VHH binders against q9p7d3. Designs and how they scored, part 38

Target 1, 295 residues: q9p7d3
Amino acid sequence: MSVITQAQEIPTVAANPDFNYEGDPIIIQLCDRDTVFELSRDQLLGLPESILMCLFPRGLLLDYEIQECQLTQRPLIFQTADFDPSLLQYILNYFQMAENRTANDEIALSPPPPSFPGKCGIILLKEDIEFFILPPISPTTNIAIEVSPNDLLKLKQRVAQRLLQQKKIFDCLHLENSTSEGSAEKNLVRMLCYSGFHEDDEWKRRIQEPHRACITSVTLTNLDFSADQGPVSDPEYFPVYHKLLLFWQKPARKCWWDSSTSITYNGIEFATWVRRVWTLELAVLGANTYETAAV
Below, E stands for the ipSAE of ESMFold2; O stands for the ipSAE of OpenDDE; V2 stands for 0.75 times the mean of E and O plus 0.25 times the DockQ between their complexes.

## First folded at step 14 (VHH; framework vhh_6fv0_2)

Design V3 (at its last look DockQ between E and O 0.31; V2 from the best seeds 0.00; counts 0 for: pae E 3.3 > 2, grease 24.3 > 24.2)
Fold by ESMFold2, look of step 14:
Structure V3 (fold): chain B 295 residues (1-295), chain A 125 residues (1-125)
Amino acid sequence: as target 1 above (295 residues)
Amino acid sequence: QVQLQESGGGLVQPGGSLRLSCAASGFRFSDYVMNWVRQAPEKGLEWVSTISWYGGSTSYKDSVKGRFTVSRDNAKNTLYLQMNSLKPEDAAQYYCAASYWEYPDYSLPEEFDYRGQGTQVTVSS
């Protein structure tokens, strides 16, 4: 119906699909904080774009670096940007298991339809929380009450622990405030639940960042084509996975603020503000994205 | 009922300025990333500018950087485009468009959730 002109730039990690690396397999070492991950070129290139943007916010010319290593004997070791290693391990394991199933042609209970561009879809949902503690204004001085560094640390830890205990993915969306079926948050939950999520799902990984007032959560799930069967009496139902294809290689972000949390310390009530960012992306395995052109 | 209504177009000389407005209703304006797109005669739609939900992040097509400024007023449900140093190649029908998600500027969606009817900008002497 309508067509827009897009600006075209290279992906975060750029590689030449025509390169042929003879000899032993190419092994890349990623240093993430103090943890070293080993992976192949194909494993790195197979990660979702949103994760590659977290690891390499300034980009990486991968095949250039491989060739420079061969020419100059420079090691194939890259320092990532700050990303929690337990989250990276979860993501790498999930994709390795999915690649193994695809490579072995294992039959899933819910196989993709022929019109799907690959053999397997993986939905990535990520939540980044940053929280802020606002000291109350003194009624006598009209300025914010000073908080010692030790007390501030204890307050931050208590707020973080409370947020960590809120494990259900969709509870934060305030669906009770919607007055219509057409609300954006209800439509989002509906789309995800028809794609393989369940309304009471919990985050598969949820961690507190070690040196800041931040919580990061990640869930990966297989796109479930059987979950999108539609109502029995709707002859015109259209499978929702077509909507998810809009997120294929196109990580999407959404931000909310929430001020419903407070905490009392030494008889003083502190307000808490929460900034919540979701990232949604679809990965497709077994797609023909890096093969050379066919005749 | 969703509405996006653009205004502020008109005829200007090269080097002149215009300020476009887009009034929004029927949806929660602050939940949406807002965009300006344009269409010249016998051309396809071209992306111009994007502004995040609360105005903290903006992006522009290279050919308009430094000349155009996008802004929004969430209290008034209004999107703006200040266009300075206008050139003949800027002449087009300008549309405002809304998307629920923010995307990287190299991966913009082919369609938006909502789009207005447009306002005409003409540049001639």
Scores: ipSAE 0.321, ipTM 0.677, lowest interface PAE 3.3, mean pLDDT 80
Fold by OpenDDE, look of step 14:
Structure V3 (fold): chain B 295 residues (1-295), chain A 125 residues (1-125)
Amino acid sequence: as target 1 above (295 residues)
Amino acid sequence: QVQLQESGGGLVQPGGSLRLSCAASGFRFSDYVMNWVRQAPEKGLEWVSTISWYGGSTSYKDSVKGRFTVSRDNAKNTLYLQMNSLKPEDAAQYYCAASYWEYPDYSLPEEFDYRGQGTQVTVSS
């Protein structure tokens, strides 16, 4: 009785079923956890570098794989590193949508500044949260209270839930501090707002990483230069624009630590340390490869 | 007012050592990645070294790897550059520069939010 192990057909999720691959005959199957994504080589290479780094931390040798595929007549399949498929789907869909808009000249969106190297800009903002729970010190023994592994897991879950409820992108920024410190954060918010974010924007995707005390969040936005949020008359507009260009194909990171998240469990208050790492990257669509080298 | 003040430069013989310091004020020092950059006569600004916000990560120009060591003391708002085995090609004005963002590479002056006045390092026999 040959147990036909019904190979559970890993649902192949086409990034966009409507994607006309006429331009790129090379279709790649990207295996991300239990999900297979189909995308063209160009789509894959068009992803933000920061995302590619997450997917392929060891790099991607596409040329070699393509050659092998041609020789063996096997489908081009890549295994990614551990990356949340919902995040990837969101990103892929977004880029596809943007590409479609660009192709259809429907980008009636505010024409990019003349100095902009492409037709459309997409800003990726990613947050990686890692949080740590510190055992409290017993006031009586001056020894750290022992927490069972099970309790620790529960604690981590509770912290994660709390963090997941923090949906606003800018909530983690203490903007109220009018001090010089507040200025940098204010500038950050300003920059992002000029790029198409809004002060009350929420993370479009925020997920807890499996079995990790980590939360990953992603939001994409189109560079909208027409956005009424900053009068073109704002003398700071151009400097901000130039700053945004620094993120073109060059993911930048910012790291914060905060201890604002405390949790009480069984009557004991646990301090938490939260490390937040933001990654900001600008992707430009429709940029002639030649013009990208000059910047 | 944001200030970055470099010190510790001077004249040294080839193979000598210098320790540069940069005193930062007017901003939250720990919120910035700190960098050393240098400019030799008739040359452009050159990235030398970077240290992350809390000192957990450091990077160096290849030509200075193994010879230079960057460090920071956030409590003192001070950045350091220990330069050993100095070479004539190391002679330059050295600047402390702060970056709010960490970049994979530093190639543009605009990637630095703040920069000091610099300290001169001369290497001459």
Scores: ipSAE 0.835, ipTM 0.934, lowest interface PAE 0.5, mean pLDDT 86
ESMFold2 (binder alone), look of step 14: mean pLDDT 81; pTM 0.823

Design V4 (at its last look DockQ between E and O 0.37; V2 from the best seeds 0.61)
Fold by ESMFold2, look of step 14:
Structure V4 (fold): chain B 295 residues (1-295), chain A 125 residues (1-125)
Amino acid sequence: as target 1 above (295 residues)
Amino acid sequence: QVQLQESGGGLVQPGGSLRLSCAASGFRFSNYVMNWVRQAPEKGLEWVSTISWYGGSTSYKDSVKGRFTVSRDNAKNTLYLQMNSLKPEDAAQYYCAASYWEYPDYSLPEEYDYRGQGTQVTVSS
């Protein structure tokens, strides 16, 4: 059994576990959105690492900043990078509901096995699309055709609308074009479907970013342990949630280009390029952090 | 059938340079993040460097920053590691490794989907 040695990355939002804060809520102000969220310290620290990286790409020394605000008698307000308010609200509501269920000791329909390091798991799947429109090269001038700013805006709106209508999570993997049942994309979808997804699932949130040619989509799903029940005759069955533990507070990314798309405007075909980034992360609620810190 | 085949190892003097290559086949190379890991005698595997799918992002272990350069050629399905200013502590068996996902750190062996057989780098005096 080999051990890979790499320094563990410091969490995006750094906190002192012995720090006790009793005071006003933490105010999160979204950049350029005129929107604020009021969070407890525990609510902020409980967000998925991938979301904290979006909000604080340069990090946040939370308890140091709290103490600095107390010393200087400034309000406890932290600016974030740009992030869609409806998306953040969806994530916060989802985690609040999950926390309420675990705090009320509600019995889940698919309780985790004793080997799972917490009381429930939440899978975050996020897609970030950046799209590009390339004017064709004119055969008469041998340069790209000129597109007015108004026409370019209309083209971007048409591309965005088409991408927004593609709501099924797994369609972008083009599984129907694969002849191999063992392809990496098919294995990914199988793992997620055993974990609580369905092949025809749609994104729970899919939004166009107003400041750039980008689309962000998120789905949160409860980790479903019922599909991990192996046959009683297989003593070496390996539950799929063990694969998901690789993503526990360690968001992982995959990136690819979807270059087959074109769009027609005013009788002219424009090539479109779509860069997709998926982020996968597992959140575990009710974990014993001391026993699981070595994993 | 997935194959990762390292080459370019050998014996060099301290301060010398060496260029490692890793030829990949049996999978769509551009869909994988590529890594270099190394193992010195009686030591565990050590992460060295990572390069993103199309080469736009690279990362390095602190002790090799500025001396090592990772690159990839997706048209040739090949990963490279240029090693300059080699030190005795760099002597190890060097492996290329592929991961379907880009992780924030590579602290677990299960995070690599494929690993080659390795090539030996020796730094003599």
Scores: ipSAE 0.596, ipTM 0.828, lowest interface PAE 1.4, mean pLDDT 83
Fold by OpenDDE, look of step 14:
Structure V4 (fold): chain B 295 residues (1-295), chain A 125 residues (1-125)
Amino acid sequence: as target 1 above (295 residues)
Amino acid sequence: QVQLQESGGGLVQPGGSLRLSCAASGFRFSNYVMNWVRQAPEKGLEWVSTISWYGGSTSYKDSVKGRFTVSRDNAKNTLYLQMNSLKPEDAAQYYCAASYWEYPDYSLPEEYDYRGQGTQVTVSS
């Protein structure tokens, strides 16, 4: 009985099925794991730098590839690095929606500050978690307890599940409120809240990476200048806003280590170390690329 | 109060060496990316070197690569810059600067949250 491995047709997912490509004749097929995304060149280039870096860690020679495509009459296909397709879809959809709103002048709840280089700002916040499980040391032997590979896998799965249940973005920042570090973290929260986040916001996407002790989370938000929390009346708003502009096309990272997560398995407590890396980036829509180089 | 205090500057001959230190206080040192920046007379502030929170990553201005080495001791809340093979072009006021975020590049003074008073490095024959 020949197991006809039905070659599951890799679903081709258009970033937006209603996207009119009339403006950009260059269509790109992006192969991301088992998903093919179809998007325009402009859509691809419009992605946040941090995301492009994830998709193409070796860089993207788009012009060269386009030329080659034209010469060979082959479709323009790019293979991405290992990136979760659901995350990519979320990002692509979000940007598409933002572009549509901008085009229809529907986004501007309030006029942006004069110093804002575009019509719309999108804040990307990404978290990369790596976690490590430390075997407990036997108090009697002073030797690490041996854990079978199978048990270790189960432990990792359990830790991952716990982390996946932690959905609030700012929960990890409340651990050290009483220290000078608390001040920095408070400022971070403040900055993000001024950018359109809320203190109780949750990750819009949070996924476990396949076969890795890693969790990737992403949330996008529109820079909201009208937020009821009176940013305009707050003398600290503008300084924070200017700080936020530092992240325009310049993704910044922040790293934390957390050891607060422990798991119990078969009556044994395992310590877990969690490394958190945040990436923050501001994308600006409708910005004239030429004017922003001067600031 | 946040303090960054640089030391170790001085007068050296071309080809000489200096070791700068920066003592940090008033904030959690390990939570910040640490930077060395310098300002020569009649020139703007320029980035020299960066070291990540736990020292796992370092970066240097091209002109100082292979000659300067940045390091940090989080237990001592101290940042270091070993400067070898000093050139006249290296003469400047050197500042220790702390950044909460790690940036791909440091081109703006606003990227630093804290900065010290600096230590003078003079390179002359």
Scores: ipSAE 0.772, ipTM 0.909, lowest interface PAE 0.5, mean pLDDT 86
ESMFold2 (binder alone), look of step 14: mean pLDDT 82; pTM 0.832

Design V5 (at its last look DockQ between E and O 0.46; V2 from the best seeds 0.63)
Fold by OpenDDE, look of step 14:
Structure V5 (fold): chain B 295 residues (1-295), chain A 125 residues (1-125)
Amino acid sequence: as target 1 above (295 residues)
Amino acid sequence: QVQLQESGGGLVQPGGSLRLSCAASGFTFSDYVMNWVRQAPEKGLEWVSTISWYGGSTSYKDSVKGRFTVSRDNAKNTLYLQMNSLKPEDAAQYYCAASYWEYPDYSLPEEYDYRGQGTQVTVSS
């Protein structure tokens, strides 16, 4: 009885079925978990550095693989690291859309400043959350209460659910605090708003990582060069713009801890520590993508 | 008002040691990645070392690796740089600089949000 291992056809998701590959005949298949993404070499190299680092933490030797593919006549397939396919799909779709707009000169309505190295900018904001549940200390014994593995799992699930319900990007920032910390956060929000975010924006994707007490969120926005979103008359606009350029091909990170999330389970309150890591990156379309190949 | 005040510089012989300190005030110290940068005469500003928000990660310029150690005390709002085996090429004005963001590399002055007045390190026989 030949166990016909039904090769579960890994669904191949074309990044953009309408993508004209006339400019780049090299098609790459990315195996990401149980999903295969098909994209051009240029599309792959055009991804934010931070995403490429997530997909290929050991680096990507694209040229070598291409040569091997040509020699062996095998499809060019890369195995990615563990990355949520829905996030990747979102990112790929977004970039493709942006490329299409750029190609159609639709962005010509707001030409980038002369100092901008490309035709279009895309801002990537990513959040990585790791959360930890602290066992409460018994007031009677002054010993940490033992939590069963099963209960711990439930607790983690509950915390995750709560965090997943926090959809607004800036909710985690305590903007109401007039403290110096508040000032930095306000500046952050201002910068992001100038980059195309809005104060009430929500994460476009927010997912719990499988079997991990981690939540990953991503949102992309187009850098709007049009004076229409901010008064050209705002003296702070240009300084902020220049600051945003610092994130070009340089994914910057911000890390902080949040203890504001507590969960009550079986009448016991559990403290939760949440580590938040934001990654901010500016991707530029139309810039010589070849410089990013050094990943 | 944001202040970064460096101290601990001075004259030292080659092979000697110095410990620099940077006292921070006027901002939440733990919210910033802290950096040491230096500027030698007739040279540009160069990155020396970085320490992450809570001290979990440190990085160094290759030329100072193994000789310099960056540390921080968030409770004291103080950044430190232990410099051992000092070389003449280490002579420079050393600055403490704060960055809200952590960058993969620090190559631009604009990557620092705040910078101190500096402390002079001289290495001479």
Scores: ipSAE 0.837, ipTM 0.935, lowest interface PAE 0.5, mean pLDDT 86
Fold by ESMFold2, look of step 14:
Structure V5 (fold): chain B 295 residues (1-295), chain A 125 residues (1-125)
Amino acid sequence: as target 1 above (295 residues)
Amino acid sequence: QVQLQESGGGLVQPGGSLRLSCAASGFTFSDYVMNWVRQAPEKGLEWVSTISWYGGSTSYKDSVKGRFTVSRDNAKNTLYLQMNSLKPEDAAQYYCAASYWEYPDYSLPEEYDYRGQGTQVTVSS
């Protein structure tokens, strides 16, 4: 009855489903790092769209580039945007293990219902933090106090250390400050906890970016179909996996500022502003339409 | 109690202009991406425009790009759509809609958390 029409976006990494490539591995070079990863074509195409957007923000015409390299006798080496190597290794390992389980017909602890479009779901949650230290206004000068470059560096190090120690995924949502049962933050946490997260979960990877006041965190978890026990009397209620299918190949973002963090240095309290971006995506492995839906 | 109330519709000649407003209450407006969606009689819903949480990013359906401008005032909890150079094909019931997440595209009704009752735009040819 209701149909919403919008132009569909092309995949970040474009491939030809009829292209048959079984040659040398593809090498990706992480920008500003001394790190390369050797991948098969299928391993690269199998990464979540949100991760491919981080690696190739301007896109990659993969099969065209492979053919061009072959014709010009150039190595299959493609540059990416900056991305932490430990995060990429974690993600690659996770998807390889999941692919191995799916390929060997291993039975999951809570198997998907027949209406699920694949054999397993993997939830990616990513947090990107950028933080700022704001010197207080001097009561005698009525302008921000002067902080030496060396003291500012020490302050940044202390703020980063404190943020890294905040390992619990959901603490940044400040659920204790909400009086409403239907708050957007409480609904978000309920959805994720019905999907395989736990309220006290910690980030599986949480790193400080080099040379920037930035922290990146990633957790991958399996979609848990056993929690599909929502209120059946509500005609507008979606079971847990239906809600997550909204994110299938469509990574969604939430951005907000958090000013609840402060730090004291040399007897002076500095305000710390934190900008957080969450990215949520569902990956589906073993989907029947994999070959025809690649592009 | 969430409420989205659209206003500013009416009858206009082709090439004319209208400004739609959507007053929001019952939720934290700045936490939501805001959208305009329209529906012509006996036709499906059509996405028109999206504006990010603080107004830093906007997007438009190709057929309205350059003619329509979406904006928001988070201090007033209000979403706006300035429609210029109106065409007969723009005639529709216009709805504002809120989504908690910013999606790369909005192709499913379930991607919107809240939707208003709409305001009618009519363009006489």
Scores: ipSAE 0.541, ipTM 0.796, lowest interface PAE 1.5, mean pLDDT 82
ESMFold2 (binder alone), look of step 14: mean pLDDT 81; pTM 0.823

Design V6 (at its last look DockQ between E and O 0.50; V2 from the best seeds 0.64)
Fold by OpenDDE, look of step 14:
Structure V6 (fold): chain B 295 residues (1-295), chain A 125 residues (1-125)
Amino acid sequence: as target 1 above (295 residues)
Amino acid sequence: QVQLQESGGGLVQPGGSLRLSCAASGFRFSDYVMNWVRQAPEKGLEWVSTINWYGGSTSYKDSVKGRFTVSRDNAKNTLYLQMNSLKPEDAAQYYCAASYWEYPDYSLPEEYDYRGQGTQVTVSS
């Protein structure tokens, strides 16, 4: 009985089926969970550092692998870490689109300021949420109520669903309207708005991680220098612009804790703690300086 | 008004110890990654140490690893730097600096949102 191992054809998703790889003959296949992504070496190296770190937490020895591939005549295949394929697809598509726009002079984004090192800037905003459910304390026993594993799972799912419904990027920042603390958050919002975000923007991708009490969200935007929201006449525009440059190839992180989410289950209210980690990164296209930093 | 006030500097002999403190006010202290930076005479500003928002992560300049310890008390809005086994090359004006964002590395002054006036550390025999 020949166990026809039906090689489940791992769906291969080309980052851009129409992308002419004439400029980069090295095609890489990324195995991301159950999805294979095909992209050029340049596309891979052009990804935000924060994403590369997620995909390859142990680093990527691309040159070595290329040499090996050439010697063995095997396709260049990399196994990625556990990263949601839909997120990766979104990111790849976005970058491809941006590259195409930059290549086509006709759709040229507003010319970057002379101090900008490239032709196009892309801002990556990523949120990683991890949430924890705290069992309530019994008023009678002063002991934490035991929650069954099944119930805990249901609770986690409910919390996740609630968080997934929070689609607006900046909603989480308005929770603590204290006037003095509001300044940093306001500045953050302002900065992001100058970078091309809008106050009412929603996460373009927001997914629950499999089997984890984690939610990952990603939004990309083009750095728009012409953004109506930041009149060149705004004295704060340039300082914000310079600040954005700090995120170039330096993924910056911000962490918040939020306890505002509570879940009621079987008449019992459960407190939740939500840790939010934002990662902000500026990617610059057209800058020759993407030296193949050995990721 | 945002204020960062460093203290604890002074003159110490090589091999000695100092504990620096930084009192923060005018902003939510816990919202910021805190840094120690220093500037020696005729040298640029250099990063020394970082502690994240809740103290769960710390980083140090290689030259101070094992000798310096950064800590923070968010309840007191205070940042600390325990400096042991001080060396002459540690002599500098030490500044407390706050960063809203955590960066993989700190190489630019602009990465700090706020910075104190500093406290002088002198290491001399």
Scores: ipSAE 0.837, ipTM 0.933, lowest interface PAE 0.5, mean pLDDT 86
Fold by ESMFold2, look of step 14:
Structure V6 (fold): chain B 295 residues (1-295), chain A 125 residues (1-125)
Amino acid sequence: as target 1 above (295 residues)
Amino acid sequence: QVQLQESGGGLVQPGGSLRLSCAASGFRFSDYVMNWVRQAPEKGLEWVSTINWYGGSTSYKDSVKGRFTVSRDNAKNTLYLQMNSLKPEDAAQYYCAASYWEYPDYSLPEEYDYRGQGTQVTVSS
């Protein structure tokens, strides 16, 4: 449903990356629902753009707020938009561990090639599901049935549990059943599997949003340069990470609907509609200047 | 075989109108974000307009906002561009392009998975 606008020329969190504050370490508190997260300026700015867009959909003037905090001695506390705290904790922990490796000059056992712009890559794949239960027309009265609010809640919970139990990342693409002209889905799965995913991978985090018919799933994985062996018969093969660089700081979305499930309640079959949005983004840690090419 | 075939180009006077069409085949049209891009001679590709998978959201380059209207008909696998109040600066080869992903901007040619052969729009100055 979303259209890319030309107004996205400014990062969600506005800060000068070269700005360095003097004095005590800057501690930022993010209030996300009932949870307070403490992080540094660099930890906040290091989050994927897609996650920053979820936390601050109207943007954040971070350096302005820090300067005002230092002048007025007030705490740096920001209220985030509605984002599940367990997902944020998972993402923050993942990036903290990766940052610790790069800060200590710990290079992965399979170091990146010289053409890669940093010390490691992290792939973010996120799924946002919204589902709908459609009241059917009664076969005996030929008019729409009415479902009590309590029964509708039970139906929503049962659909949510079924969707939560579908933990394999790629099953929703229906590669076995859709076939042939859906080759774009097969190419997507191939790209991700050459980058460190496995065809049977499960979502690392998959949660039902409270009080909504929504499910959010996130997986972070390290870009695996050794997994990309290339086709034996194609001497002009380019490494898959070149394709992933298209997503570097440019989160991309795909959206589709399916009506793949139904649920029976009191002898009546209810249809469900599922809208899925995938977000793909590459984060690059330890980005620095590399030689463009040897002459 | 994937095919994107543009049509509806031609010669118009400044202030005139054209309606471009792009017929698509060989892929599931409704799964793709559709774009119009253009290229004047000896210049690079310029993004013009984007329409999402189901036609609910559109975006336009600032210089064409209010003059151009993008639309799609998923039942006919067809993308359209209504071009009004044409200016000499709009003269170019116009391409339809399909992207599997919706990107924040379409600044890189590699972000288009399929592109047609184009249709020429010429505006007499």
Scores: ipSAE 0.550, ipTM 0.796, lowest interface PAE 1.5, mean pLDDT 81
ESMFold2 (binder alone), look of step 14: mean pLDDT 82; pTM 0.839

